Miniprotein binders against q9h3h3. Designs and how they scored, part 181

Target 1, 235 residues: q9h3h3
Amino acid sequence: EDGFTAEHLAAEAMAADMDPWLVFDARTTPATELDAWLAKYPPSQVTRYGDPGSPNSEPVGWIAVYGQGYSPNSGDVQGLQAAWEALQTSGRPITPGTLRQLAITHHVLSGKWLMHLAPGFKLDHAWAGIARAVVEGQLQVAKVSPRAKEGGRQVICVYTDDFTDRLGVLEADSAIRAAGIKCLLTYKPDVYTYLGIYRANRWHLCPTLYESRFQLGGSARGSRVLDRANNVELT
Key: E = the ipSAE of ESMFold2; O = the ipSAE of OpenDDE; V2 = 0.75 times the mean of E and O plus 0.25 times the DockQ between their complexes.

## First folded at step 11 (miniprotein)

Design WD38
Fold by ESMFold2-Fast, scan of step 11:
Structure WD38 (fold): chain B 235 residues (1-235), chain A 85 residues (1-85)
Amino acid sequence: as target 1 above (235 residues)
Amino acid sequence: DREELIRRFERLVRRAEELLRRAEEALKRGDLETAEELIIYALMQLKLAARIAEELGDPELLRRVEELVRRAERLLEEVERLKRE
């Protein structure tokens, strides 16, 4: 979390989306092949730009698993971006509510739970759990970043179809926890990503809609899910 | 969409049942920590299932959730009992 990282993170994200992906697609590949694929491409060993000593010699932007029922729907991103430019020019208030309305109008509804883990066995184990949940139909789609040359943390993204569907977002959190994931999770609607809204923005918008913490003890055992905008626990 | 909510409900209940089955196996092996964790995961699924059943206005679905919650709570009590030993 440095002041210069926002621009660098946006540039890196764009490059990753443009580079080739390693994909296990359960719509066309038998589930029985997943364990071999996971063993071949552990995210702690797949390098961002390729290395003769790694599983890949060529650049890899993301490692992804698509569920059997996965049906991509990015909505009208072009219309969203045009409407966003018009909104900025209009002088109308820019709030989470107005962004939500733009997203609904243009059907840009997807969002994702994010977890950040250091390269190593625990990352690979977490990714394997998530990937199996996707192939089993408990989650729709997920991706994990390859290992950067600098050796920073890697990110696992678990997508949901509709960020306005609170039950769907909570169900995904529940499925992630059941897969053995105990770390902090944060949820971000893709509309913020498409509009280039990050932590530091002129409208003071929080692109993180929810956060999830896992506890085994106390009266509120399990996930504690917080609505970041309203500072209200959903449990 | 009502059909989508019913599918989500059935998925959550099925997941909870499998988690409780695994918890009973862990408990049989004396793995109390794993059993406790699996029971808590099951209860998380059931809380969401209850919310869906309430939204659907179906008391039969609520009764199914309540029965599984009672089973989970009985298993959790057994885990706590064995931890004291």
Scores: ipSAE 0.329, ipTM 0.761, lowest interface PAE 4.0, mean pLDDT 87

Design WD39
Fold by ESMFold2-Fast, scan of step 11:
Structure WD39 (fold): chain B 235 residues (1-235), chain A 85 residues (1-85)
Amino acid sequence: as target 1 above (235 residues)
Amino acid sequence: DREELIRRFERLVRRAEELLRRAEEALKRGDLETAEELIIYALMQLKLAAWLAEELGDPELLRRVEELVRRAERLLEEVERLKRE
């Protein structure tokens, strides 16, 4: 909701990142084990804090699948955060272009396609499709949130290496669609997440760069990706 | 990096070829809905491959994409034909 503060959302994100993750790592685990792993840890059943009746007895921050070629690179997040504080103190304009330049300077380039789904069969089915696409090499890495104690929708995040690489972002969208995903997708650079910039921020920045809508029928077949900032169709 | 763009192009083309192969199998089984979805997914990969071919300035790569697009379009026409039956 719009009522959450940036500090609250940033704290929640940091807690999830620091808590243990359930990971299927295709770099070290045979692909033939994926179906059993997905059956053992369906995201609709894995709880954030290890609630009774869930497959986990301990807190889980994220459920993730790493592709065979996955090589994590978060860039210089500490340098980015220091530069962001300096920018705020300077009184200089804070714009999408300024933030993009900070991200480039500090090599914080990753971003992600997001889909929000209610706990249940559709979430588990969507996650299975994404996980198989990652293990098969069509996507690099993905994660899904566990079930929250207070309920609500869960999020699947599908990462790309460079949010400034428009074609790479679109390639990931196409791979997500080919995995059977038909719901609304939104794309957010990780630089916004690391800086705690969410909806309704004081700088009027839109952390969502793109949105993707999908249709199989009619004249507009396939995905339509919109550049949110410029309100321009890319596909 | 030209080599990286070529690798990306080859991945998109390879994915499109696999999607079309699966679409042909679905058509053979009479699964028109799955065939149509797979063809549309293949066309999405090919659109991005065409943009890479244009960026690379390589008419041979663009020709390869155009051949696959024509194959996908023929399969889509076959799906439409079978739906009318």
Scores: ipSAE 0.432, ipTM 0.802, lowest interface PAE 2.9, mean pLDDT 87

Design WD4
Fold by ESMFold2-Fast, scan of step 11:
Structure WD4 (fold): chain B 235 residues (1-235), chain A 85 residues (1-85)
Amino acid sequence: as target 1 above (235 residues)
Amino acid sequence: DREELIRRFERLVRRAEELLRRAEEALKRGDLETAEELIIYALMQLNLAAWIAEELGDPELLRRVEELVRRAERLLEEVERLKRE
């Protein structure tokens, strides 16, 4: 149920793409300005539609930090969508493997680690850690949702270039952990989002490819990453 | 894609070295919990670096990872020893 709520929050956040974003762009802004920017726009206080007394008077869709090397590449989303419609018409089986193949063919490879936190100090602290990791070059790009007027958890999304690159996904997980993040993380390829595939879908597909749990005690210390598609523990 | 693997390896090693440096500073000030956390983060980076070194079949890269793992393990043993006292 937390997983389904997370999918709904992610879908609603994608709808916010049309509204203005608050962006710290390390490609054009000195890293020395980051701390002031984070203090000005803590995600627990930035409101989705603007409020008196909040940092923003206008709607904000996302708060984002771009790394120095960040170069957006969504691939051929139109070709992906056309191929998906053809696949559905063809009667060919729809499996995680067929979606992976469509994504590779159309270069729609990006994916993201997701974490959901309640508005407050813990969220703002986690976002500051992630933002610093991005500006320092440990992560490529991240965004966090603003505070909704209805309340509820906010989501931090940390992107990787290629969801089929297992090492790259794990490297991002390790960098998130080194930034001080200890909560549950789930990884979702953007191909599922572009095709409208969420937790409850007629194909019975799980859009979550990886799951990361962190612990300091016990027999396996550190990050434990589960490959949910293959049911294999990677770390 | 050897060049890309080498770049990833160097990033992971640099991250591990910085984490271990911070862990040593935490130990100096008696912050055992922070030191333990940082050592575990460093070992996580080094585990991925080891995967790359093995894939590249480069003995020198593997030696570098093993050296840093030994350093991390010695620091973790020191933390555990101090926590028992």
Scores: ipSAE 0.295, ipTM 0.741, lowest interface PAE 4.1, mean pLDDT 86

Design WD40 (at its last look DockQ between E and O 0.86; V2 from the best seeds 0.76)
Fold by ESMFold2-Fast, scan of step 11:
Structure WD40 (fold): chain B 235 residues (1-235), chain A 85 residues (1-85)
Amino acid sequence: as target 1 above (235 residues)
Amino acid sequence: DREELIRRFERLVRRAEELLRRAEEALKRGDLETAEELIIYALMQLKLAAWVAEELGDPELLRRVEELVRRAERLLEEVERLKRE
């Protein structure tokens, strides 16, 4: 069911956020230490709940890299959640526009580009590229999921400060591409994540605002970014 | 905010210049595939910089982007020429 799936995904996300994170914080750690840190904690080998054979013996929720200029601002998430509950009770239509307005009102503006990759060399290589871009200042912050006990794809999340700032979202896309990433990217505002809205949901909302595809050849070289809500190509 | 847009413009232009420098080095060592990729990344930065310059309404900023686009296009033409050889 849609409701069951959303509750399960929300519970998993909350558990990961509350468990310890492995963090390379460029605000307090010299950039020269990054390569050793990446070698010590390749995401394909870091296990979600710890394992004697992995780099971690204890649970890890996320592996993250914070840029030198990174300044977190989550907005008023509690106010957002309260307003969401009130909206559901009110009987008013739940649309992308109403969620955007709630996000703006409560300053919950962050969002992220997502890429999903199978555990292995390609994931570890992609993460290393993203991590270097963060430490070098082309991106602000990123995280990657550890390997799940059941297996499956892992996700790299690259954050931007404001999902309503289209140029900022596109700038992050271009920096991800320049870091060597060629796979499909999708962009999701954090407001959907905080409210537990995933691809299959009872309101039939699409939490993905943008989709980025990359190609090298032809007259349409580079990123092709689609605005999913309006079905308009931006690049 | 004009000041924020100017900072964004300068950031995009600096990234494009660095990508073109790396592309020239790749081209010197005969790595045509890497050179082509780096030029395309630079052009992506420059496209965004052009949009910022248009938003700012500053013809000097747009002129700077145009010069870098021409440099990128010349490098891409050289890559294509060498691939034919």
Scores: ipSAE 0.556, ipTM 0.855, lowest interface PAE 2.2, mean pLDDT 88
Fold by OpenDDE base, look of step 12:
Structure WD40 (fold): chain B 235 residues (1-235), chain A 85 residues (1-85)
Amino acid sequence: as target 1 above (235 residues)
Amino acid sequence: DREELIRRFERLVRRAEELLRRAEEALKRGDLETAEELIIYALMQLKLAAWVAEELGDPELLRRVEELVRRAERLLEEVERLKRE
C-alpha cells in the first residue's frame, strides 16, 4: 500500500470519526438485543453516505459495539501533539522508544488490532463474532467501517486500553481468534495516528507494532504474534 | 501488580476450561472440526496463563495450567484419531 493510500485511508478514518456512529452499547442495552441490531445493521450493507436502499439513510462514520467495561479515555492528546512538535524541532533522534515514552507521559495508550475484509457474508460474520465477544466481556470495544461506494475492503478495529501491556494485546488477539477470525491482524497504537505517523513516514517508524497470523493445521497451530519492532515472535 | 496478574490468570484459565468443555461437547456430537478449533483456542489461553504463572513465580498456578494443557492435548489426539478413521 503506497504512502498516499495510507494517508488517504487515515484522512478518511478521521473524517469518519466526525460523522454519526451506529453504536450498540452493552452498558445500556440488553445483550439479548444484539442479534436484532446486527441483523438491522450488517456492516456490508451499511453505507458510508446513506445510499438509497441501505439500512442507514444518513452518513455513518463507524459501526461500533461498547462492552460493559468500556470507559473512553483518550489521554492528553493535545499535550502529546505539543510535545511531538517540540521533539521534532529539537533535532533529537526519534525512535519507537521515544514514541512509547511520549504516549506513556501523556497517557495516550490505546491501540487496536486491525483486520481488513471484503464486503459480504464473511465480513458480517466476523463482525458478529467480534460484537458478541465485546458484549460477553472478552473484548472492551470494537468498530467496523461502513461500506464505501467503491466497494473496497472494510476494516474492523478491536481496541485495547494499553499498547504497552503486551499481555493485554495478546489476550485481545486470542479473543479475536476465538471469535472465529483467521485472517491477518495488525496492531497499531493510536499515538501513531494522533501524530500522523503513517507508512513510509520520514522517520522510518513502523506504525504496526504487532502482526498476528493464525493457523489451524500443521506444526504451528494457533496465533503467531510477531513483534515488528524487534522481529521476534512472542507466541 | 500481583493482584491484577492473578485476575488475568483466573480469567484465562476459566476461558480455557469453558472452551475445553465445549470441545468435549462437540466431540460427542461428532463435530471434529469445531472440537479442534475450540481446543486450539483453549491452548492459546493456556499459553498466556502459563506466562502469567511464570511471571507470578507460582508453581501451583503453573501446575494447574499444565494439567489443562494435558487435557487439551488428549482431546486433540482424540480428534486427530477420529479424523483418520
Scores: ipSAE 0.691, ipTM 0.888, lowest interface PAE 0.6, mean pLDDT 92
Fold by ESMFold2, look of step 12:
Structure WD40 (fold): chain B 235 residues (1-235), chain A 85 residues (1-85)
Amino acid sequence: as target 1 above (235 residues)
Amino acid sequence: DREELIRRFERLVRRAEELLRRAEEALKRGDLETAEELIIYALMQLKLAAWVAEELGDPELLRRVEELVRRAERLLEEVERLKRE
């Protein structure tokens, strides 16, 4: 399933956080400049390390768009990490409920919808749609990985403020679909990223809370969003 | 937070209304695929708006959603009819 591949690639891409990012910041840049910026930096052509012939000659960790209302707030990440260390030595069981409570206690509530696409027009078109939705105010912030290797998939991350706010997460899904995105989406809270918990973790935790599948035909047109923990379709 | 739910409801309704207006424009141009997609997106917003209206316990908000759902359903029926021609 693309969900397992998406999580693994997202974790690998997070290692790029320390390199420079290419950012379109709607808080300081007019929306009319977006199309030119997208044409200059298509994610299928922006390379991780600045390969010859790339639009970038220097390394790029991420390509990002910040919306007008974007207000970064990572929460108490240091306290979260300390509590995580204490929990691991306490002998108490580590469960998805435990992670949720740590995230709430330390206000580390952001999460993201993820999609994985091969380099090329489809990826660049999907990113452009997401970027426009961010600048127009339907979404708050998104990023896409640069090209790292021939034929490798890239990831688009669309953030939400609070993974415990189910309605807000579903609202973001609907905005992503309205931007023309029809592929599988998976939703992962940032708490798993800050604690270094990925798909193949030793606790067998599943960092994916939701899967979204879109269809135009049949009796359930629109998104079908599955709650992975409860095996319940939400929409 | 009741104020946040009200803001979310109004946002979802506003988005649905805009999507339906765009669907009507696409239908006017004969672009049936675009019209169909926009109507589906609007219905997705309206399902969430109905959920919010239920959480607020406000039947007037639910009536506003139902009105827009009927509009969306009429448009979708028209699109489907035209696709058969």
Scores: ipSAE 0.763, ipTM 0.920, lowest interface PAE 1.0, mean pLDDT 88
ESMFold2 (binder alone), look of step 12: mean pLDDT 88; pTM 0.873

Design WD41
Fold by ESMFold2-Fast, scan of step 11:
Structure WD41 (fold): chain B 235 residues (1-235), chain A 85 residues (1-85)
Amino acid sequence: as target 1 above (235 residues)
Amino acid sequence: DREELIRRFERLVRRAEELLRRAEEALKRGDLETAEELIIYALMQLKLAAWMAEELGDPELLRRVEELVRRAERLLEEVERLKRE
């Protein structure tokens, strides 16, 4: 059952937010310490609930890197949730446009590029590239999930301040690619997460706003970004 | 915000210049695959910088991007030529 699997994975991701995080904070830690920190906490080895054979004995929800200019701004999530409930009872159409307006009104603008990779060297290498880009100022903030007990793919999330700022979203994509990432990327606004809207929702909304594919072959080289909401290729 | 867009433009241009510098170093070492990837990354930054220059309506900023694009294209042609050797 694809529906039950997606719902379960979303619940696991939300639960991870409650557990302790391993953070490299470039606002307070010199960039020269990053390589040692990455060697100490490779995401393929850090276990979700702690393990004698891993770098962590206690649960870890996320492994994160904060950029030097990172300033958290989740907006008015409580106001967003109240307005969402009012919208549902109002009988007004629930469309991507109405959610966008609620997000803007309540300043819940952040979003993220997601990539899913199997545990192993390629995941650790991809994360190291992303972490260096964050510390060097090309990206603002990123996190990666620890290794699950039963295995499965891990996710790297690269955040942007404003999902309505198309150029900013594309700038993050280009920086991710420049960090050496070649896999499929999908972009999701955090407003969907805060409202509990996942892939199979009753309003038939697609929480994925953009999709990025990387091409090295042929004359069409580079990143190809699709606007999923409008079915328009941007690059 | 015009000032923010200018700062973002300058960031992309600096990023592209650094990528091209690294690409030239890779090319000097004979690492054609790395050079090609870095040039493609630089072109991606420059494409976004061009869109920002157009949004700003500043012909001088667009000319700066076009010069770097020409430099990147010349390096890419050199890489492709050497790969055939």
Scores: ipSAE 0.434, ipTM 0.811, lowest interface PAE 3.0, mean pLDDT 87

Design WD42
Fold by ESMFold2-Fast, scan of step 11:
Structure WD42 (fold): chain B 235 residues (1-235), chain A 85 residues (1-85)
Amino acid sequence: as target 1 above (235 residues)
Amino acid sequence: DREELIRRFERLVRRAEELLRRAEEALKRGDLETAQELIIYALMQLKLAAWIAEELGDPELLRRVEELVRRAERLLEEVERLKRE
């Protein structure tokens, strides 16, 4: 979230989604071509609005990798947005449960693990690990933001198909860790993103459902996943 | 869905077995840090598999997970022993 207003974050997200994406699609491209593609488009060098000195001369909204079994299902986002507007005018309580029910009703179930990394070798290495995990079938789909003009951290998003499937969310966490990722991860359902709900919102909703921390050493080593809403440690 | 949980269980177990195989190879190369990481990743897969076995109430599935956990723990003890040398 980086402390920007919800309006600013929503505007940036819309612009990125509308601009062209650089995609490695494992459904139609041989896995053997991944390493060359990663070398051609390292996220620390791909610029958001294009630059003659970067791999891209034109704007790039996202850099993405689609797994062989990936079947896009964003659900009924238009219906979700209309129902959200109706909910706000209905006087019915706006709670995490109500939002969850709207998401289920409109099949807007996807969610994502997020990691924020500074531009550089560690970001590019992390993205390469995630991309390989996606192409090899341990993860379904992932994307990474290009380098912004202002600098600042870039985000890697690793998607799961159903945020209500806790086991599936935890399986994705374990696959991210097995790909070599050791930084803090947070999990957010896409329903919150589509509705423009961020950390500071008028409904006091927490858009982050889970937080994952990783330890390699010690007796309690491995992934520690916290359920943010219930303040319960799951692993 | 029972069939879906069993498929997830088998997937997690297969991933754990592959991670442990790679850990053994890393150990043979003397790459103790990589071996330790792979063993920990395997244990993470097995923890999820154990939850599924418990939810299904299937003692045979739980026994299979416990066997792999013991194998992972033996490998981790070997890594820790070699690091002390």
Scores: ipSAE 0.498, ipTM 0.836, lowest interface PAE 2.6, mean pLDDT 88

Design WD43
Fold by ESMFold2-Fast, scan of step 11:
Structure WD43 (fold): chain B 235 residues (1-235), chain A 85 residues (1-85)
Amino acid sequence: as target 1 above (235 residues)
Amino acid sequence: DREELIRRFERLVRRAEELLRRAEEALKRGDLETAKELIIYALMQLKLAAWIAEELGDPELLRRVEELVRRAERLLEEVERLKRE
C-alpha cells in the first residue's frame, strides 16, 4: 500500500469487491473441510488476475472465511456517501467524531483489524490460524488479499460488527493473538474505507483507530492496544 | 444488554480456561515457551472478563476471574522457576 494515492487504493478496493471471491462458508460447509481448502488456496499462491501456474485461472478479488453465525450487514452505504458529499460542501469540520456520527446515523458500523505480510509461509500460516479461529467461532469473518502481479505485501482483514463497541474490538484482538498472530495490527472502521480515508488524506485524519502490538517478555506482557485518536493505552 | 454481557463474559472465561489447560499440558511436557505464551493469552482474556464483571457489578463473577488469574500467575511462576534450573 505504500506509494499509492488514495484514489488508486479506492479504485483497487472497488475492483476487488466486484471480482469473484474464493469463500469457505462455515454456515454451509463442514469444519472438517477447512484444512483441504486452505491447502488448495494458500493466499501466497492465489493470483489477483489469474495465472495458469496458480490455483486460479480467473481473477480473484478476495479469499474469505465466513463463520457459522456470520450475518452480513453493511448498513446504508449509499446514504453514507450522500451525507459525506453534503458534509464536505457544508464547510463543517471533518473530524473522527463527525465521521463516527455519520457512520452511526447510517448504520455503517463494521470495522476490521488489519495485518500486512509479505507473500510466503508466514502469510499462509497466519491466514490458516485466522481461518481456523473463524470456523471455530472465535472470530466472525475474515478475508485475505490475493497476490498482486507487481508483488508487495498482502493484507489479512478480521472483521467486527461494531467499531463503536470498544470491548468487541478488544475481544477480536485477543482472539487474533490467541490464534498465534504476533505481528503489528491496526484497526480501521469500514466507514473510513468507504469514504477513502487512507494515509496522508486531505483531512489529516489518522487512517486507523487502534494499534495493537504483542509482547511476551519484559514489564509489558501481552497485547498493547493504543487508541490512536485519543492517544490512550487501553491495555 | 445484560444478557449479552453475560454471554461475552462466559465466552472469555471459557477461552481462558482452555488456554490454561493447554498451558498446563505444555508445562508437563517441558515446553516452557509455549506454556508462557498460552498463559499470557489467558491473562488477556481474563482482563476483558474482569471489565465485564465490573460493568455488571457482580462480585461473584469478579471472584471467578480473580481465581483464574491467580492460577495463571502460579503457572507463570512455575515456568520461571523451571527456566532457572
Scores: ipSAE 0.470, ipTM 0.822, lowest interface PAE 2.8, mean pLDDT 87

Design WD44
Fold by ESMFold2-Fast, scan of step 11:
Structure WD44 (fold): chain B 235 residues (1-235), chain A 85 residues (1-85)
Amino acid sequence: as target 1 above (235 residues)
Amino acid sequence: DREELIRRFERLVRRAEELLRRAEEALKRGDLETALELIIYALMQLKLAAWIAEELGDPELLRRVEELVRRAERLLEEVERLKRE
């Protein structure tokens, strides 16, 4: 995607986070209610700003599913942001390693696998698969964007606790695939999101750490995960 | 943490065993496409379990993974055989 500036993307993300969320919380809701909830709120039909003709009349920022064992831990985001401001004014080099160290120091470790799909049957089916995997305990938490405009893709985000835990990132990839997902996946640490670092940034940092591609045929069966920074295949 | 790695290993192995059981059931009812997908998912779990076993340096854990990989490979061969029919 190159149609938006980093400032515009950050503003949209903040607005979505501040608006109400539709949440299925498996910590307090029986798993037997999930199918009815998914049928009531298919992401291809839930509108970002509300519409009498959609499942929602009021704005919705995100549609989310929390697993039974989900324990939110965003770390010290305020400390991270203060340290980031200090780093920028210090003149010290800003590199992937520097951001990784700031994230570790402030315990801002979560990250997410992202998939972008057009509104429609494939999006709703993919989301249902991910939601069931979360409720069944194979994944911890996930969310999907509502429909914002005609022709725009929606995003499903599947979170992991620690982007520095490579095995944990790969376990999540395998669980996403086992849920029936076959499209391209990319992995982004939340530290980049909290600091407003997107594809076009003045430090020339790549916020995407991994890519996952999947196929069932030939000698390259299964998931192929690429470490984007080092250009090394992990699987 | 060694104990956490052992817990993760056991989770991956249990999931692989369940996927292979479901793959066998799919094969019995002639659903080759579902069987193939489940076998591939099981092998993905086992690859990660093998990495943990190697990190732990435990020969018994590696042996358990290798046994399940062989079971998955036998099922995959059966799927390929039936598809050629």
Scores: ipSAE 0.527, ipTM 0.848, lowest interface PAE 2.5, mean pLDDT 88

Design WD45
Fold by ESMFold2-Fast, scan of step 11:
Structure WD45 (fold): chain B 235 residues (1-235), chain A 85 residues (1-85)
Amino acid sequence: as target 1 above (235 residues)
Amino acid sequence: DREELIRRFERLVRRAEELLRRAEEALKRGDLETAYELIIYALMQLKLAAWIAEELGDPELLRRVEELVRRAERLLEEVERLKRE
């Protein structure tokens, strides 16, 4: 059912965040080591809970690359949660606008471009491109999920500091495309993740703010970014 | 703010210049598909840079973008020419 699916997704996300991460941290590791690290830990081969045939013998929640200038700011998540509970009991409408207001008030501003790819060479190639862009300073931070035991698509997340900063979101999209990524991208603010807003949420909110489609041919070449809430094309 | 927009403009222009440099190298190698993609990526950066220059109302910044767009368009013409051969 709907409620059980949302609870299951939230539990999986929490477990992944709490399990160990494989991190290339460009703040403390020379860029020259990146290619060897990528070869050692291709996301299509790193397994979620460890496997004799994989690069890891222990569970891995995420594979991440931190840029040289990366400085995380998660905001006041505790205050956000309290305000969310108050909003739900207040009877006020729960809309994208009210969630944006809560996020701004509590400085929970980060967000991410998401891409879902099947395990294989295309995923590993896409991740390598993103990781190089991060280490070269074109993107701030990114992570990719390990291969799940049951199979299915893996996700690459490319973070921006402020989902309300439209230019910053668009600039990250342009950098992702320049890294060679051609698939559909969707953008989700972390406030939605903290509040458990996934597909089929009880408030009927769209779980993403933007989508990006890319084409190389025709007069409309490049990224076409749509603001999903307002149904307005930005590029 | 103005200072942040200028920093973003310079980042986008620098990125576009590097993409165009790599596109020229790809053309010299005869790698037309890579050259084409790099030019399109560069034009995407320049579109955002133009938007910032317009917001700032700075004709010199817009002129810099226009020069790079012309360079990108010349490279696109060269790619199309070579594809016909």
Scores: ipSAE 0.523, ipTM 0.843, lowest interface PAE 2.4, mean pLDDT 87

